# Ledger of designs, part 23: VH-VL binders against Counting factor-associated protein A (cfaA)

Target 1, 212 residues: Counting factor-associated protein A (cfaA), of Dictyostelium discoideum (Social amoeba) (q54z64)
Amino acid sequence: QFISIQKYDFSGNCKNSSDSASSFEASSESAAICMQNDLLSGIVTNEGVCLIFNEVPTTFIISTKGDYIVRSIYDINDNNCQGGIIENKAIEIDECFVECADDYHGSTYLFSTETSLNYPSNTFMEISYNGECDGQWKTSFNYLQYYIVNKCNVAHEIETHTFSVGCNSTSSWVSEYAGEVCTVEPTVTTSYPIVDNCGDLDNSNFIDYCNI
Key: E = the ipSAE of ESMFold2; O = the ipSAE of ESMFold2 at other seeds; V2 = 0.75 times the mean of E and O plus 0.25 times the DockQ between their complexes.

## First folded at step 8 (VH-VL; framework fv_libivirumab)

Design H33w (from B02t with heavy chain A33W W52S; at its last look DockQ between E and O 0.58; V2 from the best seeds 0.00; counts 0 for: pae E 2.8 > 2)
Fold by ESMFold2 at other seeds, look of step 8:
Structure H33w (fold): chain C 212 residues (1-212), chain A 122 residues (1-122), chain B 112 residues (1-112)
Amino acid sequence: as target 1 above (212 residues)
Amino acid sequence: QVQLVESGGGVVRPGRSLRLSCAASGFTFSNYWINWVRQAPGKGLEWVAIISYDGSNKYYRDSVKGRFTISRDDSKNTLYLQMNSLRTEDTAVYYCAKGGYSYGYKYYFDYWGLGTTVTVSS
Amino acid sequence: DIVMTQSPLSLSVTPGEPASISCRSSQSLLHRNGYTYLDWYLQKPGHSPQLLIYLGSYRASGVPDRFSGSGSGTEYTLKISRVEAEDVGVYYCMQALQTPLTFGQGTKLEIK
């Protein structure tokens, strides 16, 4: 089985809540809603794979009965998740929830399990796989990260800043916008070639894929 | 108690070699990427090289590629920098710095050594 | 390579007064994951550098809340709301987005 982590546009209310060093819970009047039109990005991963989630090294395991996911958190810069678990958190499967950055900003998530590998179209994808560096990622895949193209995202900054992701067959790009919405004119656009990085990063092979 | 202690600096003429060592303690050395950062006298900081936690990936600044080799021995908790064909421009204090290379955001140096001085002069 | 440019290169501040240091990058440090890969370091006289701010705005452990980071695109700012005598030294920004990792020239903060 695979673990699917979907990030949606903020749909909750972060006021009157504090639930970690930098986030707030949604209230019942502002219950989180995960609408497919609000999907921004996601991760599909195998169990026990070390990856970066919310800026910290993390592993995810499905519970014995399959009714929740255990998120295990490791020390910052523990690039291989081998320094011992600092904290475990239980995450409800198929239950939309919000993590708050401040009173007005947060991220909405949906965790699920899947028996087959699924990911949306119109995405830029970054895929981690093991073994020979030959681009045959589906048989040795660790996890993938996808970003919906041409979708407005809120950056992690103290002043609201937005951005969108785009790609074509040869490149990907990030376009930044001033303010709370993505206008038609970005202030900065940064482009990158589509790459195949063999054993380069953290002893994994990585491949970019523009799934348009 | 995280500790990084550099050694092996000295005064040499151009074209000579030196090998720097960085002895690490207080953390599981084999879990972390480790860097060399240098600072010329009266100048700012300059990144030199980084090595992955298992030693399989190495990156260098352009001006030292082909001359310097970063390596590690996890059984001794020690980072090395072999510096060949030294130039006067390599004169600096060399720091060992703990920090990661990650896909996305782990390029920060949370702990630094005291530094060891390399002087290249005729 | 990403070029990092700091201003001012030096400043002299009376204790209790604010200070502001700017850093400009030759390209955006925002990654598609929504994080900005910009760090700030302080090197006190006679000491090794120490991490102050990472990912543009996150304070490292033990760093007082009078230090704050902000910015977007290619411009970043470190602010000290009330300078203390212990804050003297050279401040560096560093981009952490890609190798080669690159620092700004440094900003020397002095007490009047």
Scores: ipSAE 0.577, ipTM 0.793, lowest interface PAE 1.7, mean pLDDT 83
Fold by ESMFold2, look of step 8:
Order: C-alpha cells, then sequence, then structure tokens
Structure H33w (fold): chain C 212 residues (1-212), chain A 122 residues (1-122), chain B 112 residues (1-112)
C-alpha cells in the first residue's frame, strides 16, 4: 500500500473551541476544508521511506489494523532516519485535520492509503527513485511530491505573500505575488530547467515531471 | 556531545596537495551529510563541499571542482577532503560541519569543528 | 550563484538595547514547498560558527527567544531584542536554497 498525503488551502481555526466540532455547521465546514478544489500539493510514499515532511526527516507507517498512520520524527539533519525517533504522532486516516504553528497559522492535511499509485493531473512532480535509468520510476520510486499548477499558495512567513507553481516540458517556475492574493502580475518569477538526474557520476536518480 | 575534529592542515607551496581529515563522534556518522566550509584570514565564510550519508552524492563549489575530492569512511567515522593543485586563494581555516540533505534543498550546519589551517604560499 | 548582501557590515550596541541586521538575496529564496531557505549564523571571537536561525524564522535548539528572524521577497532581518555581552561576534546570513551555498559578508556586532 501507498500513503497519500494531501495539503489543502488553510482556512481552519487554530484557536481552541469545542462548539464547532459537535454542531451540524461545524461538521459541514470540517468536510469542506478538504474539498478537491482546495488541494494545493501532495506526497505519495511507500511505508518506512525516509523523506522530509514539514521540514523534518520523517517516516510513515500504516498501523497493523490499518486504522491510522504513525508519523515518526527524526533529528532535523538525520537524512537517513536512523539516528533515533524523537517523536511519534498518530494520524487518523481519511480525516481532514489541521496542524497548527500558532493560533493563526497552520496547514490542512488529509492522509489516506491507496493500493495503486494515484496523483492528480496538472501537476509539477518531483520523484525520488532507485534502480535502472530506464524511466520506469513508478515501480521503484521512494516517494513523489506534486504541486498543483497555477494554484495560489500562501508562503510560510509572518508577513503574508503568495505564490504559484507552473511548468512545461522544459522548465518549472515559482511566481511570487504581493500580499494574500495571486494577482495577474507576479512580482518575481524564478525558473528552473526540468532535470533528469539519472546516471550522473554521483549515481543519483531524480526526475522532474510536468504532468499537464 | 557531538564533536568534529579537523586535522591535516599545514603550509604548502602552490600546486601541491594536502589531505584534510575530520574525526566525528557523539552521533551515528553514517546517518548524516557532512560539509567542508572555509574562512580565509579576515574574510567571511565560504562553503566548499558536501557529501551524502551513504557517499553517493557529492557537491562542490565551482572554484574547487576537479581539484578537491570529498569522501568518507564510515568504519572510521571520518570525513576527508583531498585538495590537489592548491592555489594561494585556498588559504583558509577549514571547518567540517554536520548537516544537510539534498531533497528539500535544506542545509543546516548545526555542529561545526574547531577548524584546521591551510596556508598556500609561494 | 545567489549573491547575499548584508547591512550594516558593523554595528556597536549599548547592552540591553535592540539590534537589527539585514540581508538581501539576488534571487528569491522561496521554494515551491512554501518555505524560505535562509539561515543565520553567529561566529563569536575565537570560535567556530553556530547556527541561530533556519528557514528564515525558526530558532535553532538552545537559541534564546530574543533572537528572531523574518523577511519577505528578497529581504531578511535578524533582530536581537536585548543585546547581551555574549552576543558579540560576526553574524552571517546564508542561502540554503541551492548549491553553491553562499554567505553574506558578515556583520560585526560590538558592545559599546
Amino acid sequence: as target 1 above (212 residues)
Amino acid sequence: QVQLVESGGGVVRPGRSLRLSCAASGFTFSNYWINWVRQAPGKGLEWVAIISYDGSNKYYRDSVKGRFTISRDDSKNTLYLQMNSLRTEDTAVYYCAKGGYSYGYKYYFDYWGLGTTVTVSS
Amino acid sequence: DIVMTQSPLSLSVTPGEPASISCRSSQSLLHRNGYTYLDWYLQKPGHSPQLLIYLGSYRASGVPDRFSGSGSGTEYTLKISRVEAEDVGVYYCMQALQTPLTFGQGTKLEIK
């Protein structure tokens, strides 16, 4: 099985309040937080793979009964996830939840499990994989990260600004905008070539893929 | 607890070679990316090279690429920098620094050694 | 290469007063994951550097909360709310977005 991690537009509330979770209105808003139109990006990973999630080295495993996912957190620079677990968190499968940075800032996630590989169209993708340099990453990948193209994202800063991701067959880019709105005129656009880092002298396999 | 100890510095003439070592302790060396960073006398910091936890990925600043080789021996918990064709511009204190990974473009140097001095003079 | 430019290059501060150091990058340090790849280091006299701030605003382990980082676009700031004698040294910003990793020129902080 694969673990799917989807990140949605944050519109939740990080303040403690019990009246929203038990009402009909609260139930409707909770379900609406993880609507497909609000999807920004995601990760598809195998169990036990060491990857960077929310800036820290992390592994995910599915519980024995399949009813939750265990996130194990490692030291900030433990790139192999072998230096010892510093924290474990249990994550409910198929339940939209908010992870708060403070009372006003957070991220909205949906964790799920899948028996086959799924990812949305209209994405820029980064894939980590092992094995032969033959382009067959789908059976040998470690994890993949995808970003919905032309979607407005809020940056992780005290001061608000926004950005969007784009790509074509030769390049990807990040466009930045002033304030909380992705206007028609970005203030800065930074472009990167699409890379296929397979079979380099360093023996690394890494593929960018514009899935439009 | 974490400790990084550099050695192998010295005074050499241009065009010669030196090999720097960094002995690591207090952490599981084979789990971490390790860097070399240098500082010329009276100047700022300059990143030199990084090697992945399993040695499969190595990156260098352009001015040393082809002349310097970073390597590691996990059985000895030791990082190396082989410096060939040394130039006067390579004169600096060389630090090894723990941290970094390639997939998030996230390079944190949370622990540094005391440094070893390399002087390249005519 | 991403060029990092610090200002001021030197400052002298009365103990207990605030200090502010700026850093400008030649390109945005914002990654498509929404984080800004900017670190701050302190090198105390006669010592090797130590990490203070990573990802623009996150304090490293053991760093007092009187140190704070912020920024937007290509401009970044390190603030010290109350300067203490042990804060003397050279402060460096570094971009961690792409190789080659690059540092600012340094800002020397002295106590009056």
Scores: ipSAE 0.440, ipTM 0.743, lowest interface PAE 2.8, mean pLDDT 82
ESMFold2 (binder alone), look of step 8: mean pLDDT 92; pTM 0.946

Design L1k (from B02t with heavy chain K58T, light chain Q27K; at its last look DockQ between E and O 0.49; V2 from the best seeds 0.00; counts 0 for: pae O 2.5 > 2)
Fold by ESMFold2 at other seeds, look of step 8:
Structure L1k (fold): chain C 212 residues (1-212), chain A 122 residues (1-122), chain B 112 residues (1-112)
Amino acid sequence: as target 1 above (212 residues)
Amino acid sequence: QVQLVESGGGVVRPGRSLRLSCAASGFTFSNYAINWVRQAPGKGLEWVAIIWYDGSNTYYRDSVKGRFTISRDDSKNTLYLQMNSLRTEDTAVYYCAKGGYSYGYKYYFDYWGLGTTVTVSS
Amino acid sequence: DIVMTQSPLSLSVTPGEPASISCRSSKSLLHRNGYTYLDWYLQKPGHSPQLLIYLGSYRASGVPDRFSGSGSGTEYTLKISRVEAEDVGVYYCMQALQTPLTFGQGTKLEIK
């Protein structure tokens, strides 16, 4: 099975949520809703794969009974999850929830499990995969991260501006906008080439993919 | 304990070469990008070069391109900087710094060596 | 290249009083993942640099909570709520978004 992590437009209320646990914990007080047209980005991963989630080294496993997902958090310099776990968090499967940054800002998530590989169209994707360095990632991927193209996002932690992601067959870009909504004209657009960073013998292959 | 120990510094004339080494311990060296950062006497920090975990992806500041070569030997847990055609402006303490670019991993230098001094003087 | 500009270049602070250091980038440090790639380092006299703040606002392990980072887009601030004698040294901001990685000029903090 695969673990699917979907991030949506913030839809909750973080007022009176637990501050001591709010970094990466769900707020149980908010009424959250996860509608597909509000989807911003996501991750599809295998169990036990070391990945960076919200900039913290993390593994996810499905509980023995299959009724929740365990997120194990590692030290910030433990990029391969080889040190000790510093925190475990239990995550409800198929339950939309909010993780708060402060009283008025947060992220809305849905964690699920899937028996086959699924990911949306109109995405820019970053993929980690094993095996031969041949770009055939679908049969041996470790995890993939996707960003819905042309969706308005609010920046993390320093939330004074918005952005959107775009791509084509040769490039990806990030467009920034003034204020808390994406207007017609970006203030800044930053472009990046599509990369194929292959040949890492002890970790995995990494490839960008514009899924249009 | 994560440890980074630089060596190979010295005093040389302009146009000569030096090779710096950085011996790493206390972590799985082959899993990480490693950098050289330098600091001229009484001046600020200046990034020099990075080598990715795959050994083939290297990046340099413009002022050293074509003269300096970063490399790694994962069997010896050692980072190298081959410095050719040295200039007076290359005079600095050279630090080895752990950290690097990866998909979803941020650039920050969580561990630094003690530095080795390179002096290029007429 | 992304140019990083710090101000002031020097501070003299009475112990127990606050300090504030600014950093400006020539280009946005925002990544498509929504994080801002700005780090702060302290180099104490006679020592190697040490990481204080990453991603604009996260404290590195063992860094006291009197240190805080803020800012967005192209403007960033490091604050020390109550300066202590052990805080003397040179503070550097660094953009961590793309190569070539670049530092600000440094801000020297001294005790009055």
Scores: ipSAE 0.423, ipTM 0.710, lowest interface PAE 2.5, mean pLDDT 82
Fold by ESMFold2, look of step 8:
Structure L1k (fold): chain C 212 residues (1-212), chain A 122 residues (1-122), chain B 112 residues (1-112)
Amino acid sequence: as target 1 above (212 residues)
Amino acid sequence: QVQLVESGGGVVRPGRSLRLSCAASGFTFSNYAINWVRQAPGKGLEWVAIIWYDGSNTYYRDSVKGRFTISRDDSKNTLYLQMNSLRTEDTAVYYCAKGGYSYGYKYYFDYWGLGTTVTVSS
Amino acid sequence: DIVMTQSPLSLSVTPGEPASISCRSSKSLLHRNGYTYLDWYLQKPGHSPQLLIYLGSYRASGVPDRFSGSGSGTEYTLKISRVEAEDVGVYYCMQALQTPLTFGQGTKLEIK
């Protein structure tokens, strides 16, 4: 089985509430909505693979009963996930939830399991795989990260700022916008060549793929 | 309780060699990328080189490529910098710094050593 | 190489007053994952550098909340809301996006 992690436009509610005379309303799980049209990016990974999630080293394992996923968080810069686990979080499968940074800032996720490898079209993909460096990543991949192309994203926890991802057969790019939507002309566009690195990190190969 | 201790600095003439060491403790050394960063007298910080946790992936700033070699011995928890063909411009305090990840762009140095001084003088 | 340019190169501030240091990069440090790969370091007199801010705005462990980072595109700012005597030293920005890793020239902060 594979673990699928999908990131959506922020939805839900991170604002705290006080119990005055009503029931508890301050749950990070409540009111989150994961609609396919709001999908921004995702990860498909095997269990136990060390990868970077939200910029910290992380592993994911499906629970024994298959009803939740254990996210294990490692110390920052623990590149191989072999130091001490800082924190474990249980994540309900197929349940849309919000991970909050503050009252109005967070990320909306859906975790699921899959018996076959699935990922959307119209994506820029970054793939880690083992074995011969020949681009045949599907038979030996560790994980992949995908970004929906031409989709408006909000940058993490800095000034209000938006961006979109694009790609073609030779390059990818990130276009930045000053406002809360990506409809005005970008203020900066940064291009990157398509990566094909053999034997980097733990004898893993890394390849970019523009899936359009 | 992370500790990084550099040694091997000294005064040498141009064209000579030195080997710097960085002894690490308080963390599982083999899990981490380690860097050399230098600071010339009265000047700013300058990144020199990085070695990944697997030991075979190394990157250098252009001015030291071909002259300096970064390496690690995980059984001794020690980072090395072999510096050949030293030039006066290599005069600096050399720090080892813990951190870095080549894929995923996480190059921030959460722990630094005290530094060892290299002086290249004719 | 990504060139990092700091301004000002020197600051003299009255204790308790705010300070602001800017850093400009020759290339955007925003990655497609939505994070900005800019770090700030402080080197106190006679000490090794210490990490203050990573990913543009996240405070390192033990850093007081009077330090804040912001910015986007190619322009970034470190702010100190109330300068204290312990804040004296040289502040460096560093781009953490790609090798070779590069620092700004440094900004020396002194108490007036």
Scores: ipSAE 0.561, ipTM 0.787, lowest interface PAE 1.8, mean pLDDT 84
ESMFold2 (binder alone), look of step 8: mean pLDDT 91; pTM 0.943

Design L6w (from B02t with light chain R32W; at its last look DockQ between E and O 0.70; V2 from the best seeds 0.00; counts 0 for: pae O 3.1 > 2, grease 20.6 > 18.9)
Fold by ESMFold2 at other seeds, look of step 8:
Structure L6w (fold): chain C 212 residues (1-212), chain A 122 residues (1-122), chain B 112 residues (1-112)
Amino acid sequence: as target 1 above (212 residues)
Amino acid sequence: QVQLVESGGGVVRPGRSLRLSCAASGFTFSNYAINWVRQAPGKGLEWVAIIWYDGSNKYYRDSVKGRFTISRDDSKNTLYLQMNSLRTEDTAVYYCAKGGYSYGYKYYFDYWGLGTTVTVSS
Amino acid sequence: DIVMTQSPLSLSVTPGEPASISCRSSQSLLHWNGYTYLDWYLQKPGHSPQLLIYLGSYRASGVPDRFSGSGSGTEYTLKISRVEAEDVGVYYCMQALQTPLTFGQGTKLEIK
């Protein structure tokens, strides 16, 4: 099974309340709250794979009964998740939760499980896989991160600005906007070639892919 | 705590070779990208080379490509810089610098060594 | 290559007063993951460099809260709210978005 993590446009209020999404709590209305907002980005991962989530080395595994996902957080310096676990958190499957960065900024997430690899169209993707550098990433997939193209995102700085992601078969780009909403015209757009950073047979590889 | 100790510097003639070492301790060496950064006398900092945590990717500044080789031995917690065909403009203090995250996107240097001096003169 | 340009190259500050150092990049350092890959380093006299700020605004471990980083696009600023004698040295910005990794020229901070 795969774990799907979807990040939606912020739908909570961090100013007067703490992050209120609790582990092991069920709410039939929680997923609907996330899904009424725009999907911005996401991760699809196998269980136990070490990845960076919210800038911290993290693994996710599905509980024995399949009732919840265990998020294991590692030391910021533990890029292979081989050291001691600092914290385990139980994540309710199919419930929407908010993780606050500050009083006015947060992220809204929906965790789910899938029996097959699934990811949305109209995305710029970065894929981690093992095996030969032959472009066959689906056969040795570890995890992927995707970004919905042409969707407005809030930057992780508190200097209020926004950005959007775009791509085609040869390039990706980031467009920046003044203020908290992506307006008609960006203030700057920066383009990058599509990159294939593939290593040896026994290590994970990363490939950029424009799924349009 | 994290420590990085450079060695192997010295005075050499142009065209000769040196091998720098950086001995690491206090962290899981195999988890991190490690860099060489140099500083010519009285000048600013200049990045030289990086090797990723698993050795899968190596990048060099243009002025050293083909002459310098970065490598790592995770069993010895040691980073190396083989410097061939040395030129007078390679004269500098050479630092090794540990990266924070190293999945190809984040290269900030959270810990630096004390540096080792390389002087290339005739 | 991304060129990093610092301003001013030198400044003298009365103890207890604020200081501000500017860094400009030849292209945006904002990654599509929403983080800005700009770091600040301090090299004190006779010492190796030390990290102050990473990802534009995050303080490294043990760095006092009088240091702050900000900026977006191609313009970035390091601020020291109240300069102390221990803050003397050369400050460097560095872009960490892509290789070759590149530093600004350095800004020498002195106490008046």
Scores: ipSAE 0.360, ipTM 0.714, lowest interface PAE 3.1, mean pLDDT 81
Fold by ESMFold2, look of step 8:
Structure L6w (fold): chain C 212 residues (1-212), chain A 122 residues (1-122), chain B 112 residues (1-112)
Amino acid sequence: as target 1 above (212 residues)
Amino acid sequence: QVQLVESGGGVVRPGRSLRLSCAASGFTFSNYAINWVRQAPGKGLEWVAIIWYDGSNKYYRDSVKGRFTISRDDSKNTLYLQMNSLRTEDTAVYYCAKGGYSYGYKYYFDYWGLGTTVTVSS
Amino acid sequence: DIVMTQSPLSLSVTPGEPASISCRSSQSLLHWNGYTYLDWYLQKPGHSPQLLIYLGSYRASGVPDRFSGSGSGTEYTLKISRVEAEDVGVYYCMQALQTPLTFGQGTKLEIK
């Protein structure tokens, strides 16, 4: 089984939020909504893999009964997830929820489980895998992160700063925009080569892939 | 209490070698990337090298690549910098600094040692 | 290599008054994950550097709220709303987006 984590565009309101996973006023109009056209990015991972989620070292496992995903959170610099769990959080499967940053800003997530590896088209992807550095990642796959190309995202520092991701067969890029909307003309665009970065110890590898 | 203590500095002539050590305590050393950062007298900070938690990836600034080797011994909680073919430009206080992760994430240095002085002069 | 350029290189500030330090990068430090990989450090006289701000705007643990970081694109700013005697030292920005990690030249802050 794979764990799928999808991040969606946020348009809700986090005023008077609590410490719960869904910090919004409960109603049909104000409830968390995960529309496919609002998908921004995601992660597909195996259970128990150490990865960085929202810049915090994290592992995910499916509960014994299969009814929740457990997120285990590690110290911010514990990039191996071996220093001990500082917090566990239970996350409902197939339930859209909001994680608030402040009264008016947050992110919308959907966690699910899948029996086969699935990810959208029109994405820039980074894939973690083990074994030989030969690009055959599906047999030794750890996790992957994907970003829908040409979608407007809000930067984590401030809501008035937006960006989009693009790629082709040789390069990926990030385009930044002034304000809350990705306009037709970015203020700056930064390009990166598509990279297959292979480790020598423990056979840890990463591949960039433009799926378009 | 996180603690980093550098040692092995000294005065040497150009072309010689030195080996710096950084003894770590107060955290699980094997879980973290660790770095060398140097500061020439009267000058600013200059990153030198990083080694990942598992020792698999090592990165160096260009001016030391091929001359310096970063390594770690997790059983002794110790970081090393083997400095060969030393030049007068390598004269600096050398700090070890805890932090960093792969592919541009989390390279901030939350804890620094006190530094050890390397002087390369004829 | 990403070049980091600080301005000013030195400043004198009356206690209680604000201070502002600029840092410019040769390319944007915003990563496709939505985080900006710019850190600020303070090196007090006779001491090792200490982290003040990470990821552009997040204060490190124990750093007073009079310190704030901001910026976009290739321009970043560290602000001190009310300078105190303990703030004396050299401030460095550093990009953490890619190796080699690179620092600005430093900005020496003094009390006048």
Scores: ipSAE 0.488, ipTM 0.779, lowest interface PAE 2.3, mean pLDDT 83
ESMFold2 (binder alone), look of step 8: mean pLDDT 92; pTM 0.951

